# VH-VL binders against o27280: the designs that were tried, part 485

Target 1, 266 residues: o27280
Amino acid sequence: MDSMNVPEVLEIKRIVEESESVKTFIFSWDFRREVRPGQFVMVWDFRDEKPMSVSLIDPVRSEIGISIRRVGEFTDRVHGLSEGDLLGIRGPYGRGFELMGRDILLVGGGIGMAPLAALADEATARGMRVDALVAARTADELLFLDRLEAAGVNISTCTDDGSCGFKGFAHERLLTLEENHDMAAVCGPEPMMFQVMRILDERDVPAQLSLERYMKCAVGICGQCCLDDTGFRVCAEGPVFWSQELSRVREFGRYRRDPAGRRVPW
Below, E stands for the ipSAE of ESMFold2; O stands for the ipSAE of OpenDDE; V2 stands for 0.75 times the mean of E and O plus 0.25 times the DockQ between their complexes.

## First folded at step 23 (VH-VL)

Design cg8 (framework fv_cemiplimab; at its last look DockQ between E and O 0.91; V2 from the best seeds 0.88)
Fold by ESMFold2, look of step 23:
Structure cg8 (fold): chain C 266 residues (1-266), chain A 118 residues (1-118), chain B 107 residues (1-107)
Amino acid sequence: as target 1 above (266 residues)
Amino acid sequence: EVQLLESGGVLVQPGGSLRLSCAASGFTFSDYGMTWVRQAPGKGLEWVSMISGSGEWIYFAPSVKGRFTISRDNSKNTLYLQMNSLKGEDTAVYYCTRGDYSYPFDYWGQGTLVTVSS
Amino acid sequence: DIQMTQSPSSLSASVGDSITITCRASRKIGHYLNWYQQKPGKAPNLLIYEASTLQSGVPSRFSGSGSGTDFTLTIRTLQPEDFATYYCQQYLTTPYTFGPGTVVDFR
């Protein structure tokens, strides 16, 4: 395999506790390996390897950050690590977000705000006006609010339980906002993205959405990340897709497939 | 042949509780979200609640939010509606239908009548 | 909440007639509209989804059109089994809402 496909063992430089269940792991990074918001890396803990989105891209400090939510055995083990511990990183992989126009809307649910935080940094650095709708189940799960505010992002929040901001779902909050944006970037639970995409389609706002699927190779060879009907590989043609591309994908918003190829509903 | 069979509709007093069931057959139940729609006597259709295939994504009409809960048991191919703090305006035929935010309501049961009266 | 209205509330027609039912949303809903048919004492049946796409098994005499706020259901060459109540329903966002219905009666 070439050097891009071999994990590089990197020291955890700093850990930021974003919430009770989410940590950002920061590494020194050689930016000869360029990284775009929306791309992902494969994180190797010497037992298993999982795709994770890049949440911080800082070429000035030569750092990247990877935000990881504790959801299972792999992420439990990674959350148990300390600064100075080692992880393998290979990548980046996939197609990232492309910025256009002057006004961008970000819609993020839970950990889905991670790649959008990286995009917000790039958009504000380009002088774009950035609005963000940050959604979670509870106030404690709203991510990156201080960072977004510091970057000059205009933040709206919603929580399922109403503990912060609008009580309800992202698509319900979005409908009540008068937003004329040149584009939108969406990342979060796929049912949320599906319903948000419907609102954006009605408003004729071009949208890019970041999908998450099971991955093994991450370089487009094994076929594990393929989407029904189109054959799009999430690791190669995605993870970021234009809404027009997703309109041809019947499974989007409806189901995914597990490692055995079984249909799993949302 | 998709079939949906509601049960549990009875006369109940205001403030009471009732659980409706919907038995599903003829399709892979867990692949589809499910919805309850009601129709008061002589009135039109009102969307009540929907639940995704996994059961993780749940939505309610404002008129029932906080009083009703929706659930499903995919091992039994059964959808449930738990109705608490019942009011006279909850009197309706309750239909079980296949669909949620991701699919239109393509198959319907025959309905079960709930009457809330003293 | 998105309010849906329908016109007319009722109409009388004969077998063989062509009829049109209109549905209006209180705000733009794109093409996120369904049509249902309900016969007396029966559950509704899905006729049309996405404003204009016929559900499987629905006769080609049914058609839907429109986008934004204004939609129509057209039934050409009305058949005896078409005498029913017709409902539109938006699904742009929750809560989903139905129109009040249009009763199509035999004349």
Scores: ipSAE 0.816, ipTM 0.919, lowest interface PAE 1.1, mean pLDDT 91
Fold by OpenDDE, look of step 23:
Structure cg8 (fold): chain C 266 residues (1-266), chain A 118 residues (1-118), chain B 107 residues (1-107)
Amino acid sequence: as target 1 above (266 residues)
Amino acid sequence: EVQLLESGGVLVQPGGSLRLSCAASGFTFSDYGMTWVRQAPGKGLEWVSMISGSGEWIYFAPSVKGRFTISRDNSKNTLYLQMNSLKGEDTAVYYCTRGDYSYPFDYWGQGTLVTVSS
Amino acid sequence: DIQMTQSPSSLSASVGDSITITCRASRKIGHYLNWYQQKPGKAPNLLIYEASTLQSGVPSRFSGSGSGTDFTLTIRTLQPEDFATYYCQQYLTTPYTFGPGTVVDFR
């Protein structure tokens, strides 16, 4: 089924406070409209619109969840909403994760764990063994730990300050973990993803990585999310890419473009 | 032409502090992560610290973590290394180099000598 | 941390000779290895990156090979300006680490 391009006004069914800066907004969802982990929706607060990853897919309860980090004016407004309030949702869009094999490694940083949490639910439901490396700057920024644990995921934590788990960065912790995975899914800051991808490459582990870019149309028309050299549109060919695809993307891990098209370094 | 020029290296007592600077020219400074590498007299090269283009991503060698701070001012095309709680083993020529996790260290400054001695 | 070793620690050669320097990592690092040349009193210069790619401006007599844990730098037809110290460096993971260096001097 094609993604819906018309925004649907949905009521916030429930709000989960994941951390001080992250909330998950839960909506009733008609699953005749397919949604996959790694896909995103456009969230409209009737003033502005932003792409957000789907972090929860629950066909049993007929719900989806969107996790949003408070980072600016739009997200400030959204974080001020309550249960029962309305948001516009259109999508889902983009290419989601593809599950392969029996053993999967998830590597997530900060809010990057949002799509990976949804992927973890699907993988465990399929009977796969899931290892997750959850990284954050501090312990209080680690996301979805209880949810992942409840799903049967084997969790390793990593914090920059050592407040929880391994003291250091995800790529550093990854090197100390087992390397016998059939595939990996990665999402987080690009400096993290770049370095994680390198290790996975060395290990010959097929890897999928989810990129974040400024997306305006979400349907591959406006070109705002076009990656240099390749012409890949993050909203259409992504946001999930195979490592082989990203190896061709010069800007990956090095810079991004802001809404004005200006290069912004990582 | 890419040029990197380090400065600030002097004699300092143990426990002292010192800030090094590296002036960059000949390229778009913010497009590249920058790295400090040091070399003790008569010894090999040691990676010290790395900072991304925006300055948001910072890495340190275990030997200097907690004592050194790396920063940059892209408006001035300058890289800095703040060194606190200096030790004798910190005595070295400190090189500024262009490169990070995504680029090899393809250009180097001439280095600046830091001597820590009582 | 990944430990890097080099062999030999030093070697003497003559102009025109072909020499090989070996670098070994304590664990597999794929092709994420660089080679640098340093002359006395000077900053290092990048020679080879990604184990085998020649840096722009570097003479073709320099070549790098290897993957995994074992790497080699070869200098064919050694020139007077090639007498220096050579370092390998892994960039698989932080902290980045250098080999101890190999001194190439006159015979």
Scores: ipSAE 0.930, ipTM 0.961, lowest interface PAE 0.5, mean pLDDT 96
ESMFold2 (binder alone), look of step 23: mean pLDDT 94; pTM 0.952

Design cg9 (framework fv_cemiplimab; at its last fold request DockQ between E and O 0.94; V2 from the best seeds 0.91)
Fold by OpenDDE, fold request of step 24:
Structure cg9 (fold): chain C 266 residues (1-266), chain A 118 residues (1-118), chain B 107 residues (1-107)
Amino acid sequence: as target 1 above (266 residues)
Amino acid sequence: EVQLLESGGVLVQPGGSLRLSCAASGFTFSDYGMTWVRQAPGKGLEWVSMISGSGEWIYFAPSVKGRFTISRDNSKNTLYLQMNSLKGEDTAVYYCTRGDYAYPFDYWGQGTLVTVSS
Amino acid sequence: DIQMTQSPSSLSASVGDSITITCRASRKIGHYLNWYQQKPGKAPNLLIYEASTLQSGVPSRFSGSGSGTDFTLTIRTLQPEDFATYYCQQYLSTPYTFGPGTVVDFR
């Protein structure tokens, strides 16, 4: 490994509790190392390593934030950490979002809002109009609402149970919203993204979507995150893809591969 | 050869409950989402419910939300539709079909007749 | 919800004829439309998906066209086995909806 791929041991500067299951860990960051919304870092707790999206980019405070959902053993350990504790961070990796135009639509589901929150900050800082559709199963799982509002984002919400905003799915709510956007950025569960992408396609809105796959090396070598047929490596050619690229990916929205390489349906 | 076989359709009283089954063969069942479509006598087709391969993503038509439940047992290659609080307007032939948001409904069973009547 | 309509509701034709069935959506749905054929007492069969792609095993005399709100199913050189009811179906968004159907019977 080159020096760029060696994890830097960083102290957790601050922890923000976003929800019952999501925490944002904030680190000091040397911005001589560029980082863009949509990119990810590898987080190392000295036992295991997992890819995590960057959810906060603050060059003024020289900080980055990584939002992590509690979903397994690794994340359980990380969620047990406190301010002042250490983590290994290497990266950033992958292709981030590209901003274009004046009006941008963000569609996020669950933890998928993490990279979109960072994108929202950048877009608003550039003077863009940002609309965001934030989806979750329940109201208490809606992420980053206060942060988005503070940034001047126009927010629409939808929940499966109707506990907040539109009762239903993101693609259903999207169909009822205005269509005047120059581009869209989407991140969340693939069944959601697949159906959202369809609507954006019908509207001729250029769309970028962020995929999540099992990653090991993060540098395009091991192939664990390769997408079928195309050979796209999520860590190298992604995780952000244009809709035209994903339209060529058979497995998108249909299945994924587990760490053993077995197909797992959505 | 892909085959789908529905069963469970019977006469039931309004307010009653019924569970339909669909036995699948000839393909890897878990690789595909499955859908229920119904057809009232002499009427057109109506989308009822859809379930992803893993069963985690479920969709319902407004007309059956809160009353129907869709599930699957991939170990048995079987799709289910639990129908509660049945109404007269639920009377229909219920078809099991392979397909979901990512696949067209390319294979259909022969259907099973559910009759809701006093 | 997206409403689907079809025209005509029924038509009579002879073997060898070319017929056209129209489907209209209440809003633009791109190319996210399927066509199905159903014979009396039988299950539907997929004919066309994505508005114009012929399903494997379906005769080439069937064709689909259109985008946005207006779609067409054409059957060239109608065969005896083609007398049936035809349905269009949108899948742009849930709930998925079908057209009311077009009955094609023999003259």
Scores: ipSAE 0.946, ipTM 0.970, lowest interface PAE 0.5, mean pLDDT 96
Fold by ESMFold2, look of step 23:
Structure cg9 (fold): chain C 266 residues (1-266), chain A 118 residues (1-118), chain B 107 residues (1-107)
Amino acid sequence: as target 1 above (266 residues)
Amino acid sequence: EVQLLESGGVLVQPGGSLRLSCAASGFTFSDYGMTWVRQAPGKGLEWVSMISGSGEWIYFAPSVKGRFTISRDNSKNTLYLQMNSLKGEDTAVYYCTRGDYAYPFDYWGQGTLVTVSS
Amino acid sequence: DIQMTQSPSSLSASVGDSITITCRASRKIGHYLNWYQQKPGKAPNLLIYEASTLQSGVPSRFSGSGSGTDFTLTIRTLQPEDFATYYCQQYLSTPYTFGPGTVVDFR
């Protein structure tokens, strides 16, 4: 399957240090291969291959950007690379976000802001009003604030420890924010998304949420990314789902499955 | 048969510390989040804290945040509540219950009484 | 924080009666409300979740209704074992909060 869908080897054109633990890697990209916010690519470092969300889509410069948090051996190796070094990229894959209406709310936790930053750029370019709730554990982990501000996004922040903005969780801050949005896009830790979805449901705001699951093929045939009850494949029917679709998914917000198929709680 | 059994409730001086335990059996403990709910004598129920199945997601009521910590040992099927800087207002029966942000509180222990008094 | 109130604070009823307990939230909470029953000296028991869904093993004489800010618990054909205190609880957002309780006494 890898031989039929072989990664293209691309040069790292630029590296942006977003925080102590997050870097954005920018590549030249031929936009005949369309990329939508919320889609992902498989990144190959010549040893391992991992899915990463696209955080920058720039057709004017013919560039894409991929934001990667340092969390383990693979991401440690990638963070050690320099401009001019090579990575393999295959994709894009998955269903991206769909924009509607004039007013959009973005709710992002940690690295989950990466695909939402790409969506914010598209939404502002279309003349939409964009509000973003950016959540993290600490102030130092809030991502993309300057980029969002430069794009004209109205930013609210929250941190678990109160070091910046509202002290508390994203769903707690959301309860105090304006309710007048035509849609919402949500990406971050699944417990955060579950609790945020509850508030958006009460407000009757159509919401799209981006899920992460273990992936092997990324093209929908191996079954490793399937969700219980519905059989939705995160790599094919997702990673972005409507909240109505997720309301029928028992495992959402409650558990996931590891590579061996064992139930793992959040 | 789901069973939850709290222990550790005693009389403690104001400013003191105390650790409560809740022993769980009859279900896969790590699959479920857990919650502490307390009830002062003659009063209603007050949600205190909850912790997800992995232990990674933790929430506190404002009245105890900064003074209490919650933890779990999934290898021992045990939930803990560490209570520091105790006040008279913390006097209550403390219930261990199964559930968190994702589940209602469907099984409860019998409770353990904590009294904070001189 | 979302404040919960209940009415009445207490009531007296006879076996066979139908009773209604109301619960009000300080803001809209959708259907994210649970009901619990507590007998003296005992732990609470979950009766209803999601405003209207009966927990397994709960008799059909219990029913819940409401959405938004106003909710009711109805007990039809009251039985001797139903004399207890009843609490509502919101779970729209942390901190989770309970109503102050309604005591149902046998007269």
Scores: ipSAE 0.852, ipTM 0.933, lowest interface PAE 0.8, mean pLDDT 91
ESMFold2 (binder alone), look of step 23: mean pLDDT 93; pTM 0.952
OpenDDE, look of step 23: ipSAE 0.917; ipTM 0.953
ESMFold2, fold request of step 24: ipSAE 0.849, 0.843, 0.838; ipTM 0.934, 0.933, 0.929
ESMFold2 (binder alone), fold request of step 24: mean pLDDT 93, 93, 93; pTM 0.947, 0.950, 0.949
OpenDDE, fold request of step 24: ipSAE 0.946, 0.946; ipTM 0.970, 0.970

Design ig1 (framework fv_acasunlimab; at its last look DockQ between E and O 0.88; V2 from the best seeds 0.88)
Fold by OpenDDE, look of step 23:
Structure ig1 (fold): chain C 266 residues (1-266), chain A 118 residues (1-118), chain B 108 residues (1-108)
Amino acid sequence: as target 1 above (266 residues)
Amino acid sequence: EVQLLEPGGGLVQPGGSLRLSCEASGFTFSKYWMSWVRQAPGKGLEWVSWISTGGRSTFYADSVRGRFTISRDSSKNTLFLQMSSLRAEDTAVYYCAKWYIGRAFDIWGQGTLVTVSS
Amino acid sequence: SYVLTQPPSVSVAPGQTARITCGGNKIGSESVHWYQQKPGQAPVLVVYYDSQRPSGLPERFSGSNSGNTATLTISRVEAGDEADYYCQVYDESSDHYVFGGGTKLTVL
């Protein structure tokens, strides 16, 4: 059995309250096990297991952070935990973001900013110019703004209700931005990503997008996260895909499969 | 048909200059990063340079930095490599290569021979 | 600079399996791509993202990547498989594409 497939019981070192519904759980991490922005880990609360993106990678402090949005029973339990409590972590898994060029545009929506925040840290550390379009429904749901600002990221915000920044959706805000970048990284609601990808394609900006699907095994065995037509496994071939890959995925931006495997619209 | 055509190779004296071109067809050239890769006679592949889609960013191997300049013209679907201060060790077949997902190269030109000799 | 190490040559009999290795420091954390180059021809992508196969390539070609070694596997080797094979990665620290030294596959 591959050691990476066995959950390691880790103590929650710190908890950062990012918003009312999002907390970042910080763990000590042995960086002999490499982790990249865009990869995910399986979080085990000794009852259930869910995939979560890595939102913080700090080799200096030997820490990683996992940002979790409160959305259901599992996350409710996790959000009830305190510093010093234990969680099982296995991974990392999946394909992370690939950085190229000197400037990058990050487009994130809601909890989708989690992996992008980690990517922003890496990109800025490399000396890249990082622009970030941070989207949320409301101002209080905008994530990681202080962290991004501290990293030297140029931030543009948009909110559905106009409570902060541009009033509207991320793709609408993107249309108002004229500057192109060497590449883009996108993560958020799939309808958002779909529209953003379209715009970036029209602008000839190579883009990577992180997909969210139901995952059980995280190792490409169970097939629950398979994408129609292509057979891509989000946990193995993703969750980060190039736009060229997603262009082959019929379901992208249109529908997803629920835990029972049924097609459900976004 | 997707292809890359590489004219411009030839014989040049040490210290001389040469401009290579690579004309793309069969795909949307402007959407892809492009690279030059060279291969000295009887040797392996050596990456030379790559350029972003908009030409905003360029990168070079240490062996050619300061002497070679990569550029592109989207209106002509053409990639360029301006070579200056050429050395004998620059003698090689030069390939243009199209970026593919994962930072691979899926399309290659047939290559053009550059010979630097007195 | 990042260095990829390949054996200079590998020999295999027809019908047998050829394995070409590519070594690098923690290459298992990198995406490795493989190219086939026949004499007088341009390289051809045969494996990308460690194990994915481009359209049109036979299933005989496969790849894996773990630890410090990526491996290109060619099963049921044919005479036509005789070529030079190169592994390739992208070094994000330097923004350089990096090729291995190449492996000459000889079909006996």
Scores: ipSAE 0.930, ipTM 0.955, lowest interface PAE 0.5, mean pLDDT 95
Fold by ESMFold2, look of step 23:
Structure ig1 (fold): chain C 266 residues (1-266), chain A 118 residues (1-118), chain B 108 residues (1-108)
Amino acid sequence: as target 1 above (266 residues)
Amino acid sequence: EVQLLEPGGGLVQPGGSLRLSCEASGFTFSKYWMSWVRQAPGKGLEWVSWISTGGRSTFYADSVRGRFTISRDSSKNTLFLQMSSLRAEDTAVYYCAKWYIGRAFDIWGQGTLVTVSS
Amino acid sequence: SYVLTQPPSVSVAPGQTARITCGGNKIGSESVHWYQQKPGQAPVLVVYYDSQRPSGLPERFSGSNSGNTATLTISRVEAGDEADYYCQVYDESSDHYVFGGGTKLTVL
């Protein structure tokens, strides 16, 4: 086995409780392995291994953060860990977000804000104006608001139940916001991303979208992360795609694949 | 048929001005960032300027900043480069180019020659 | 600003493989694009995102990018491949596009 494909066992330095269901796990990181917003790592709990997006990239402190939502057995076990406990990490993998221009719109739903929070930090550090639309089902699931505010990001919120900000879906809130940005970055539930992409296309705002698919190898060999019709591998050509790359992908916004590769609806 | 056409060009004396245009057809011009790229005789490609889809943001190579102005008119599907204070070093074929995914260029005009000579 | 370096020329026999390099500090972290330019013509995109081929281009064109070197590979070279080849990246720190100096491919 290649040493680059073997998880490095790292100590959890800090745990930040982002919400009742989301924690950020912070690790020391050797930035000779460069990390870009939108790339992912494979997290190994010594029983199973899952892809997770990087939410914090801090070369000054030599730290990365990985935000994990509790959604099943693997994430339940990881959420039960404490500072000082160990996890295996390999990566980073995939194509990150590409920045261009003087301003950017971020549209994030739920845990999808994780890679966008990292991107917001990079964009603001480069002197870009950053607007973020942060969406969730309820107010207590809105992620990273204080961090985004501290970075100078202009925040709009929406919640399905109206408990904070605009009542409704992210794409509905988007219709009420300023129409023109140099570019956009979108991450969240795929049906939300599909609707947001259509609005951004109509407004002539170039957009990048981050997709989630099931992964085994993370390096593009096994084919488990492929998109229909294009042969794109989410782990190699993505997880971040320009909207132009996604326009011919039939599965985008319609279905996903389970661990066995079977089509299931969103 | 997708194309970019750069009519014009010509001979200009040092210190003079010239406005280049680039007419787009066969694609939705307003959806794409656009660039000017030049090539001096016998030399390589040099990026000159790019402009955002709405025209809100413009960027220039250091060699032309303050002398050249990029603009666009979506109603005419046309990209412009206003050149002023021209120098002999600005002698080149000027291409317009359309943004492609990954920050590349997929469609290029055939170029127009600008000669700055006394 | 970011600098890309290319060899000024490469010569290859017909039917063989040509490799054209593009050097840059940590270029493996950039997306590299390649253009072919024949005499008197506009450039044509032949590889983007390091290794992806635009529609309608010959499968003989491919690319790779790691470390400090990106490489354009042309297999089974034909006389018609004789051209200048340029690599290109986008430098996010300046918001400038950057081209390499170009490589003249000669088919002997």
Scores: ipSAE 0.818, ipTM 0.914, lowest interface PAE 0.9, mean pLDDT 89
ESMFold2 (binder alone), look of step 23: mean pLDDT 92; pTM 0.948

